# VH-VL binders against Protein DJ-1 homolog C (DJ1C): the designs that were tried, part 1

No score or structure here was measured in a lab: all are predicted.

Target 1, 167 residues: Protein DJ-1 homolog C (DJ1C), of Arabidopsis thaliana (Mouse-ear cress) (q8vy09r84to250)
Amino acid sequence: KKVLVPIGYGTEEIEAVVLVDVLRRAGADVTVASVEQKLEVEGSSGTRLLADVLISKCADQVYDLVALPGGMPGAVRLRDCEILEKIMKRQAEDKRLYGAISMAPAITLLPWGLLTRKRTTGHPAFFGKLPTFWAVKTNIQISGELTTSRGPGTSFQFALSLAEQLF
Positions, changes and structure headers below are counted from each chain's first letter, unless a header gives other numbers; Kabat numbers aren't used for antibody chains.
F stands for the ipSAE by ESMFold2-Fast; E and O both for that by ESMFold2, at different seeds; each is averaged over both directions (binder to target, target to binder). V2 = 0.75 x the mean of E and O + 0.25 x the DockQ between their complexes.
Where letters were taken out, [cut] stands.
Atom coordinates printed by the task and the answers are left out, and those that the model quotes come from them; centres of patches stay.

## First folded at step 1 (VH-VL)

Design A01 (framework fv_acasunlimab_arm2)
Fold by ESMFold2-Fast, scan of step 1:
Structure A01 (fold): chain C 167 residues (1-167), chain A 119 residues (1-119), chain B 110 residues (1-110)
Amino acid sequence: as target 1 above (167 residues)
Amino acid sequence: EVQLVESGGGLVQPGRSLRLSCTASGFTFSSYAMSWVRQAPGKGLEWVGYIYSGGSTYYAASVKGRFTISRDDSKSIAYLQMNSLKTEDTAVYYCARDYYDSSGYFDYWGQGTLVTVSS
Amino acid sequence: DIVMTQSPSSLSASVGDRVTITCQASQDISNYLAWYQQKPGKAPKRLIYDASNLETGVPSRFSASGSGTDYTFTISSLQPEDIATYYCQQYDNLPPYSYTFGGGTKVEIK
């Protein structure tokens, strides 16, 4: 099972690290990809994260799951990556699993049009930006191929839910 | 109690430099992005620049290349280094707490510090 | 850059009057709009965020609505302490794109 976890400057460390660790322990082949020009990425709290590859190496790969960590400006960096946007749109079109936690649903997925007719949760500070009919206040929300979650405090639940869906 | 206090403003000649400080208290400073917003006398608000919690900076086109924002999380201070000052930079400069895991942008502001660029 | 056009630039009203201020964005900002109150000599104070959400502790006479490109801010019954300049601000563009403010509306009591 192939999994992509993209990271950028300001990615939330707990969300990214828990996601990678839990999915690898579950037996997934996790690729961490930087959306920046370098493999080393400074997270939102100053921790240096080392990606496996640059996102350009992932453009034509097929993943069983793509999971987006949040954080600021991480969620914005992911949003502004055209390669990642194309990967995520292809994921949704093919009905393959994708997930987003914390700020990523509202900041990254919503502008890409990837929340249409999906029940969605996200960070409380950005909950009001989610489509009102489809927004739900829960720690984990599964809506078809999309899984969303609240934030760092729900990272372990989020990663476990994705692992369960993947296997 | 969240508090932001600007300092370093004053009278400065065109072409010179000035550094503003914003001292924060009452919250986990390292978790928040910080913005600088200015207001020229009798005019409206203009966003100047922004530093994310991880240190990445962004600037309005009007100040890009002349102004630099930095932060010292150990002291809970954000800085605005202003170089090549022009008379058009005369304004009250506000420090504002920006978004990171909060209810939205610019939820707390300092009281501002006046910068006058004049000969 | 997203341009915010705010109107009117100034108004004068009596205590108890309903005051309405409008803000138009040059493109759809998906409700990423805040309203600020700035009293003379003081820093701005955010009253509204996400187009219609009232800040905790702000009086219920303040309200706002809108979507897409058109947004409205209302004071249902103007009080003397409401004399101030009011600004809208969009935050649909996060850096490296600019946040932009409306030109402001100065509210004075007759």
Scores: ipSAE 0.006, ipTM 0.483, lowest interface PAE 15.1, mean pLDDT 86

Design A02 (framework fv_acasunlimab_arm2)
Fold by ESMFold2-Fast, scan of step 1:
Structure A02 (fold): chain C 167 residues (1-167), chain A 118 residues (1-118), chain B 110 residues (1-110)
Amino acid sequence: as target 1 above (167 residues)
Amino acid sequence: EVQLVESGGGLVQPGRSLRLSCTASGFTVSSNYMSWVRQAPGKGLEWVGYIYSGGSTYYAASVKGRFTISRDDSKSIAYLQMNSLKTEDTAVYYCAREGWELPYFDYWGQGTLVTVSS
Amino acid sequence: DIVMTQSPSSLSASVGDRVTITCQASQDISNYLAWYQQKPGKAPKRLIYDASNLETGVPSRFSASGSGTDYTFTISSLQPEDIATYYCQQYDNLPEYPLTFGGGTKVEIK
């Protein structure tokens, strides 16, 4: 099972590390890809995170799951990555699993049109950006192929839910 | 200008199949939720099902397992494949576009009559 | 599923009369309700969305209100061209689908 976890400047460390660790322990082949010009990125709390590859190496790969960590400005960096946007849109079109936690639903997926008529949760501070009808205040929300979650405090629950859906 | 045009209706015997087409113009079918809504003669409106994004579909319980919705993005056509037709399926079938954020209907086709009779 | 009960099933009124149609949901639908007009032999046309918002180009004599489970549609001064069947439709997708319509109200001139 192939999984992509993209990271960028300002990615939330707990969310990214928990996703990678839990999914690898579940037996997934996890690729961590930097959307920056370098493999090493600084997270939202100043921690240096080292990716396996640059996102450009992932453009033509098919993943069983793509899981987006949040953080600011990490969610914005992911949003502004054209390669990642194309990967995510193919994921949705092919009905393959994708997920987003914390800031990523409102900041990354919403502008790409990937939350349209999906029940979604997200970080409390950005919950108001989600369409009122479709927004839910759950720790984990599964809506078809999309799983969303609230933040660092729900990271293990989020990762475990994705692992369960993947296997 | 947004337009939806249904075709393919007609008389068919119970147990047989029929395929309806909905040709869309003025917008991109793959970017919208497309629904089928039917109306039996002299009766009210009944939602049948929808399609979005490459085959993401949902169906009313009354047709689930018998009807299939699909689309051809290159031609901007949505289809309703109707199998194992019953006399209760006799209705005018409308193709309708749902609103982007919420599933109220903003544009409707003219409808095509399907009569299931022996 | 959410059941929409619409009343009356038919009514007759004179030109200039105020006509009122009601729609009752089996559960709270949080104003996610639309109203449609269907003239004989034609496709439905949406007049109202989100319980009370009038579509652009729809005459101001049409209005709607309500909340929770009880919704009302009003024609303040019936005109001959308003002869039609009117339907309410809920879109509170909890659960996601099905979308359900009221049974319709046939409006005729006396």
Scores: ipSAE 0.014, ipTM 0.568, lowest interface PAE 7.2, mean pLDDT 89

Design A03 (framework fv_acasunlimab_arm2)
Fold by ESMFold2-Fast, scan of step 1:
Structure A03 (fold): chain C 167 residues (1-167), chain A 118 residues (1-118), chain B 110 residues (1-110)
Amino acid sequence: as target 1 above (167 residues)
Amino acid sequence: EVQLVESGGGLVQPGRSLRLSCTASGFTFGDYAMSWVRQAPGKGLEWVGYIYSGGSTYYAASVKGRFTISRDDSKSIAYLQMNSLKTEDTAVYYCTRDYGDYEGFDYWGQGTLVTVSS
Amino acid sequence: DIVMTQSPSSLSASVGDRVTITCQASQDISDYLAWYQQKPGKAPKRLIYDASNLETGVPSRFSASGSGTDYTFTISSLQPEDIATYYCQQYYSYSDVPYTFGGGTKVEIK
């Protein structure tokens, strides 16, 4: 199974690393892609993260799952990546799995129009940005092909839920 | 500290209009939904409507079509425009910071009295 | 609409007494419930959220529990400053009325 985990400047380290580690241990072929001009990015806490490829190498690839970590400004960097936006919209159109944790649902997916008719959770501080009638406070929310999660402390639950859905 | 201050209340004749303002401070206003809640003299609390951080609005059936909620994030102000006022709209109107499906209303203003009478 | 039935509508108790207020939802609200205190002439103040979580700075004599349709709010040792009306509120509903309040319980000291 092929999985994409995009990262950018200010990506939340625990969320990104847990996604990659758990999904690889489950047997997925995980590609870490930088949305920046370099493979090396600094996370939200200053840790240096090294991607496998630049996102431009992923534009025409099909993934069984695309999972977005959060963090600030990481979620904004992911939001502003046109290539990633097209990959995610194709994921939704093809009814393939995608996920977002912490700030990513409200900051990244909502502006792209990928939360329409999806029950969604996210970071408590950004919950007010989510559509009221579709927002839920659960630690893990599965709504069709979309899985969302709250943030710090739910990273392992999020990754394990995605692994369960993928296999 | 978080503060919400309502203004604009007063005495108004039935059928007329009144606009309430809620000035917020101490937090990033644009990141929160805002609700209006009213309380008739000696009665309980009734939700009136809300405006989402992205601008979507929802209203209680009793006020839908007559009341409009708006916001100016640059000034940190929420508004409640009340049209076609009825005597049963007489109440103290509270502005609240709305945490959505997380936790209800964590901060309330002190309220402003609206009296609809001849 | 989800209807919140609160009981009793009023009560009188002595300083130091345990006071219990109940709130019943017309359907399962999955712990999406808050409790508010409103002192005379003042705005409501949230004391409890998500059925049982106590607000920072609220005295530990206040507590709440419950699940599904039945929720309880307790003051373990009533103090004079606790004279107020208490309200429950659901925020579970996705209907045209996403928030509904109980009728309130007026707590007085005898």
Scores: ipSAE 0.007, ipTM 0.494, lowest interface PAE 11.3, mean pLDDT 87

Design A04 (framework fv_acasunlimab_arm2)
Fold by ESMFold2-Fast, scan of step 1:
Structure A04 (fold): chain C 167 residues (1-167), chain A 119 residues (1-119), chain B 110 residues (1-110)
Amino acid sequence: as target 1 above (167 residues)
Amino acid sequence: EVQLVESGGGLVQPGRSLRLSCTASGFTFSDYYMSWVRQAPGKGLEWVGYIYSGGDTYYAASVKGRFTISRDDSKSIAYLQMNSLKTEDTAVYYCARGYDFWSGYEDYWGQGTLVTVSS
Amino acid sequence: DIVMTQSPSSLSASVGDRVTITCQASQSISSYLAWYQQKPGKAPKRLIYAASSLQSGVPSRFSASGSGTDYTFTISSLQPEDIATYYCQQSYSTPPDYYTFGGGTKVEIK
């Protein structure tokens, strides 16, 4: 099973590292891709994170799961990556799994139109941006192929849920 | 051609209110956040606040509670409502557009409008 | 609070000189820094974003570099039209310190 975890400047370290670690332990082939111009990015708390490849190497790949960490400005960096947007829209169109945690649902997925008819949770501070009828205050929300979660404190639950859905 | 035009500046007495407008043209207004930045005569630049395309607003501590930013995407106008004006609010007020909250990408600025707060 | 300390506050140089301006942040800002040029009586114009990226249409004599807390802006060969005040701006922090500007550097010809 192939999984993509994109990272950028200001990605939340706990969310990214937990996603990668849990999914790899579950047996997934996880690719960490930088949406920046280099493999090394500085996370939201100043930790240096090293990607496996640049996102440009992923443009033509098919993934069984794409999981987005949050963080600021990480979620904005992911949002503004044209290659990642195309990958995610293809993921949804093909009804393949995708997930987003913390700020990523409201900041990254919502502008891309990927929350339509999806029950969605996210970071409490940005919950008000989510579509009001479809917004839920749960730690983990599965809505078809989309799984969302609140933040660093729910990262293990989020990653475990994705692993369970993947296998 | 990207254009931002501020209006509404003028002389106002301390304690009163004034509303500034920023009319945008030449781009899809709803895709951008809009910032207000001011510059007191002979001084440097000071950020005032901004509004994200989704409507969320953020303010500098010096104006929080007194100033309100809003936008009308159907008319491509951003507003700065200034209440309880103080003499230290005297400045040229610029509006600017930007892409990314965190990268400082204000790429186009208006010409500015002068606000003078004095008795 | 992220404080941006810009140095020098003013300088005088001759046409053709290399001009260097520095900007120091009170904490790491992860290259979330822009440089602006403001000519007398005009609005600011962005020259550099993301610490080192040149804005389209801006002459290549302008460049910038830096990381962490220390950032530098350079004009490789000063031209008469470059007379202006230059400002750095960080966008790393959250409100109310979301954007803080340096104090500005006034560049004049000798």
Scores: ipSAE 0.005, ipTM 0.465, lowest interface PAE 15.1, mean pLDDT 85

Design A05 (framework fv_acasunlimab_arm2)
Fold by ESMFold2-Fast, scan of step 1:
Structure A05 (fold): chain C 167 residues (1-167), chain A 117 residues (1-117), chain B 110 residues (1-110)
Amino acid sequence: as target 1 above (167 residues)
Amino acid sequence: EVQLVESGGGLVQPGRSLRLSCTASGFTFSSYWMSWVRQAPGKGLEWVGYIYSGGSTYYAASVKGRFTISRDDSKSIAYLQMNSLKTEDTAVYYCARDEYSYGLDYWGQGTLVTVSS
Amino acid sequence: DIVMTQSPSSLSASVGDRVTITCQASQDISNYLAWYQQKPGKAPKRLIYDASNLETGVPSRFSASGSGTDYTFTISSLQPEDIATYYCQQGDSYPYEPWTFGGGTKVEIK
């Protein structure tokens, strides 16, 4: 099973590292892709994160799951990546799994139109940005092919839920 | 320690242009959003615009089309290019490190821009 | 546009007094509210974020609360060094629309 975890400047380290570690331990083939111009990026707390490839190498690849970490400005960096936006829109069109945690639902997925008719949770501070009709105050929310979660404190639960859905 | 230092302020005539700089130190500049906020003499704070770490910008309606924010991550500098200046643009201009919906956590000392004939 | 209305515009109080400032938003801002202190001749400093969270190093006499459209900032025991203008700021419009500041409240010692 192929999984994409994109990272950028200001990505939340716990969310990214937990996603990668848990999914790899579950047996997934995880690719960490930088949306920046270099493989090494500094996360939101100053930790250096090293990607496997630049996102440009992923443009034509099909993934069984794409999982977005949050963090600021990481969620904005992911949002502003045209290549990642196209990958995610294709993921949704093909009814393939995708997930987002913390800031990513409201800041990254919402502008791309990928929360339409999806029950969604996210970081408590950004919960008010989510569509009121579809917003849910849960630690983990599965809505079809989309899984969302609240933040660093729910990262392990989020990653385990994705692994369960993938296998 | 986070530091932001604005420069480039001064006296300019209406209709002219001026560029402000904000030099950052003490943090990984490329990872943060930057905002510009102004304060007219004796008045309150007014947000001007911001630039994301990725380069996308947003502006207050009062300056949209006239002001442009940019950044040079290799030098850790944010810029505010002000065109078609009006007397209403007279203010102290602050740059600040932007924590998105949570607000602005570190501010520079400000630089005065006076638009007068 | 979200309009932020602060009250009062100014106040005078004695050292040790409880000081309360209010901020009202023209629409629900989902707790995306920060409070700033600006001392005379200086840049503003953020004291509170996310409606009620104190910045590290800010004295515990400062507190804030509120939800929806109505928010309150309190100094429980006013000190001389607290003379400043205080501003609220909404972040609910982020990232699509501008941030909006309240008009400010000048706090003076009697």
Scores: ipSAE 0.006, ipTM 0.489, lowest interface PAE 13.9, mean pLDDT 86

Design A06 (framework fv_acasunlimab_arm2)
Fold by ESMFold2-Fast, scan of step 1:
Structure A06 (fold): chain C 167 residues (1-167), chain A 118 residues (1-118), chain B 110 residues (1-110)
Amino acid sequence: as target 1 above (167 residues)
Amino acid sequence: EVQLVESGGGLVQPGRSLRLSCTASGFTVSDNYMSWVRQAPGKGLEWVGYIYSGGYTYYAASVKGRFTISRDDSKSIAYLQMNSLKTEDTAVYYCARDLSYYEAFDIWGQGTLVTVSS
Amino acid sequence: DIVMTQSPSSLSASVGDRVTITCQASQDISNYLAWYQQKPGKAPKRLIYDASNLETGVPSRFSASGSGTDYTFTISSLQPEDIATYYCQQYDSLPWDSYTFGGGTKVEIK
């Protein structure tokens, strides 16, 4: 099972590290990809995170799951990555699993049009940004191929849910 | 009563440094994003930078590398540290409570004048 | 950077007139636009957010509309106390990215 976890400047460390660690422990082949010009990125709290590859090396790869961490400005950096946007749209089109936690649903997925007709949760501070009919106040929300979650405090639950869906 | 009060402005020579303070009353700065906005005499508003509730900062290109935003959560004060000041930095500096995607800037300080001149 | 073009830069009207100010974004900002009033020597005051939502306590003669890249702000029946400079501001690119303001419109009474 191949999994992509993209990171960028300002990615939330707990969300990214928990995703990678839990999914690897479950037996997934996790690739951490930087959307920046360097493999090393500084997270939202100043921790240095080291990616396996640059996102440009992932453009033509097929993943069983793509899981987006949040953080500021991490969610914005991911949003503005054209390569990642194309990967995510292909994921949805092919009905393959994708997920987003914290600020990623509202900041990253919503502008890409990937929340249409999906029940979605996200960070409480950005909950009002989500489409009102489809927004749900849950810690974890599974809507077809999309799984969303609230924030660092729900990171472990989010990662476990994704692992259960993969295996 | 929700209020922002700014201080620290004054006359300063080019190349020097100055620190502005923004004291919040009726709410805690760490619970919100805080933005700094400036206005040169007779000109329009220009956003300078922000600090979000988690502590991350972001700056306008015109000040990046010279200005630093920080906060003291125990005192509920946000700061703007201005280094390597240029005459083009002359402006009234406002701090504002930043509601982000939600509603932009709902509360502004009264402003403090910074004049960079020899 | 999203560029906000505001027009006119200044206008002069009579008490009771309908005043309209426009703001154009260089890209779609999805209604994430606020309007501020700034009186001489004072800090800006938010009047409108989310393109058309009137702030509590602001007189109903102020209104705004628009979508996509084109937005308008209107003062029906201009009053003497409305003399101020008005600014639009986009917040679609946001605090963790960047904010941009329009150039402002100075409103004066004849």
Scores: ipSAE 0.006, ipTM 0.508, lowest interface PAE 12.5, mean pLDDT 87

Design A07 (framework fv_acasunlimab_arm2)
Fold by ESMFold2-Fast, scan of step 1:
Structure A07 (fold): chain C 167 residues (1-167), chain A 119 residues (1-119), chain B 110 residues (1-110)
Amino acid sequence: as target 1 above (167 residues)
Amino acid sequence: EVQLVESGGGLVQPGRSLRLSCTASGFTFSSYAMSWVRQAPGKGLEWVGYISSGGSTYYAASVKGRFTISRDDSKSIAYLQMNSLKTEDTAVYYCAKEWDYGSGSFDYWGQGTLVTVSS
Amino acid sequence: DIVMTQSPSSLSASVGDRVTITCQASQDIYNYLAWYQQKPGKAPKRLIYDASNLETGVPSRFSASGSGTDYTFTISSLQPEDIATYYCQQYDNYDSPLYTFGGGTKVEIK
């Protein structure tokens, strides 16, 4: 099972590291891809995170799951990556699993139009940006192929839920 | 119907304090974020600060450290505590309800209350 | 911070004229933009939200469009009751809930 976890400047460290670690321990083939020009990115708390590849190497790959960490400005960096946007839109069109935690639902997925008709949760500070009829105040929300979650405190539950759906 | 009513404005000398209140009715106050927006005489609109339904606050750089926003959900009141007032704080102050649980566009506004900071 | 540049600052037009106002954001705001009407001595009233959605009860002569950094508000056939100052407002508040209003456009009848 192939999994993509993109990271960028300002990615939330706990969310990214827990996601990668849990999915790898579950037996997934996890690729960490930088949306920046370098493999090394500085996370939201200043920790250096090292990607496996640049996102450009992933443009034509098919993933069983794409999971987005949050963080600021990490979620904005992911939002502004055209390659990642195309990958995520293909994921949704093909009804393959994708997920987003914390800031990523409201900041990254919503502008791409990937929350349409999906029940969604996210970080409390940005919950108000989610569509009213589809927003739910839960720690984990599964809506078809999309899984969303609240923040660093729910990172383990988020990653474990994705692993359970993948295997 | 939804109503927001501001009170507490008036004439105050530079360096002093005022507290504004915004009394809400006609909606579930505890479920919505509230903002304060001001307008200096003859000038445009300027966002001042925000309080989420959960109590998180954010402020414009021009007022950060001087102004504090709070809310009392049991009374459906939002407050703006203004300290260390400056002449450039002279404005009509509006409270505004955020449309979609903190989205940032304002579907309802109060009538405003005038604060004049002058010696 | 995101700066909103609104133009023109003022305009005079005749009843029945098409009136166009523009707002430019200093960066992409992803359609998180509203338009407000403010009549003298009154609070602002929201007419448009999410760049192009007309508020319920607002006349269809009001419309708006745009994306990215460039947004437009139009009154297709100006009426006497439309005399007001109009403001755009961005709410792409991803770093903090920091909101910015345009400078306003005063619309008057000739």
Scores: ipSAE 0.006, ipTM 0.510, lowest interface PAE 13.0, mean pLDDT 87

Design A08 (framework fv_acasunlimab_arm2)
Fold by ESMFold2-Fast, scan of step 1:
Structure A08 (fold): chain C 167 residues (1-167), chain A 120 residues (1-120), chain B 110 residues (1-110)
Amino acid sequence: as target 1 above (167 residues)
Amino acid sequence: EVQLVESGGGLVQPGRSLRLSCTASGFTFSNYAMSWVRQAPGKGLEWVGYIYSEGSTYYAASVKGRFTISRDDSKSIAYLQMNSLKTEDTAVYYCARVDYDILTGYMDVWGQGTLVTVSS
Amino acid sequence: DIVMTQSPSSLSASVGDRVTITCQASQSISSYLAWYQQKPGKAPKRLIYAASSLQSGVPSRFSASGSGTDYTFTISSLQPEDIATYYCQQSDSTPYGGYTFGGGTKVEIK
């Protein structure tokens, strides 16, 4: 099972590290890809994160799951990556799993049109930005191929839910 | 077209109150956080406060306890209620929309501003 | 409170010149930084967000970079319409501490 976890400047460390660690322990082949011009990325709390590859190396790969960490401005960096946007839209079109936690649903997925007719949750401070008809106040929300979650405090639940769906 | 229009500015004496309005058009107002930023004549920009779409408010230390931000989503208006005005509050007051799709706290659309002069 | 120190406070340059403005935060702001342009008598306009992302529709001669506490904004080839005051603004302290702006840099053409 192949999994992509993209990171950028300001990615939330707990969300990214928990995703990578839990999915790898579950037996997934996890690729961490930087959407920046270099492999080293400064996270939202100043921790240096090292990606395996640049996102440009992932453009023609098919993933069983793509999971987006949040954080600011990390979620914005992910949103502005055209390669990642194309990968995510392909996931949705092919009905392959994708997920987003914390600020990523509202900041990254919403602008790409990937929350249309999907029940979604997200960070409590930014919950009001989600489409009101489809927004739900749950720690984990599965809506077809999309899984969303609240934030760092729900990272383990989020990663486990994705692992359960992947295996 | 997304547009914000401030109104309610004018001359007031120290210690008095004044309410500013920011009327929005061209977007779904209820989905956006709204901020107030001021600029004293010839000086730089200073954040005043903002209100999130769900109603939570946050204020700069310099105005906390004196200013209140509110919103009326049915009318697409944000308000800044200014109490106990000081001469240091003299400024052009801008309302600005916090970008819905990025949520970084950055203002993407600004009104033209309204002048508040606090003088005896 | 995060203090943003912007330099220089003013500059004069010729059309076609490269202009660089710097912004230093009193603590790390993790690239939560925007740059605004304000022309005389007008409201500010956002040019850059997330330290280096160019706002859609803004000319490519504007660019920015930085991380941690040190940030820079560059106009690669100054044009007459670029006469304005430029401000940096941090969002690291949202929501409780809100935003703080740099003191501004007034750019004029010689």
Scores: ipSAE 0.000, ipTM 0.477, lowest interface PAE 14.8, mean pLDDT 87

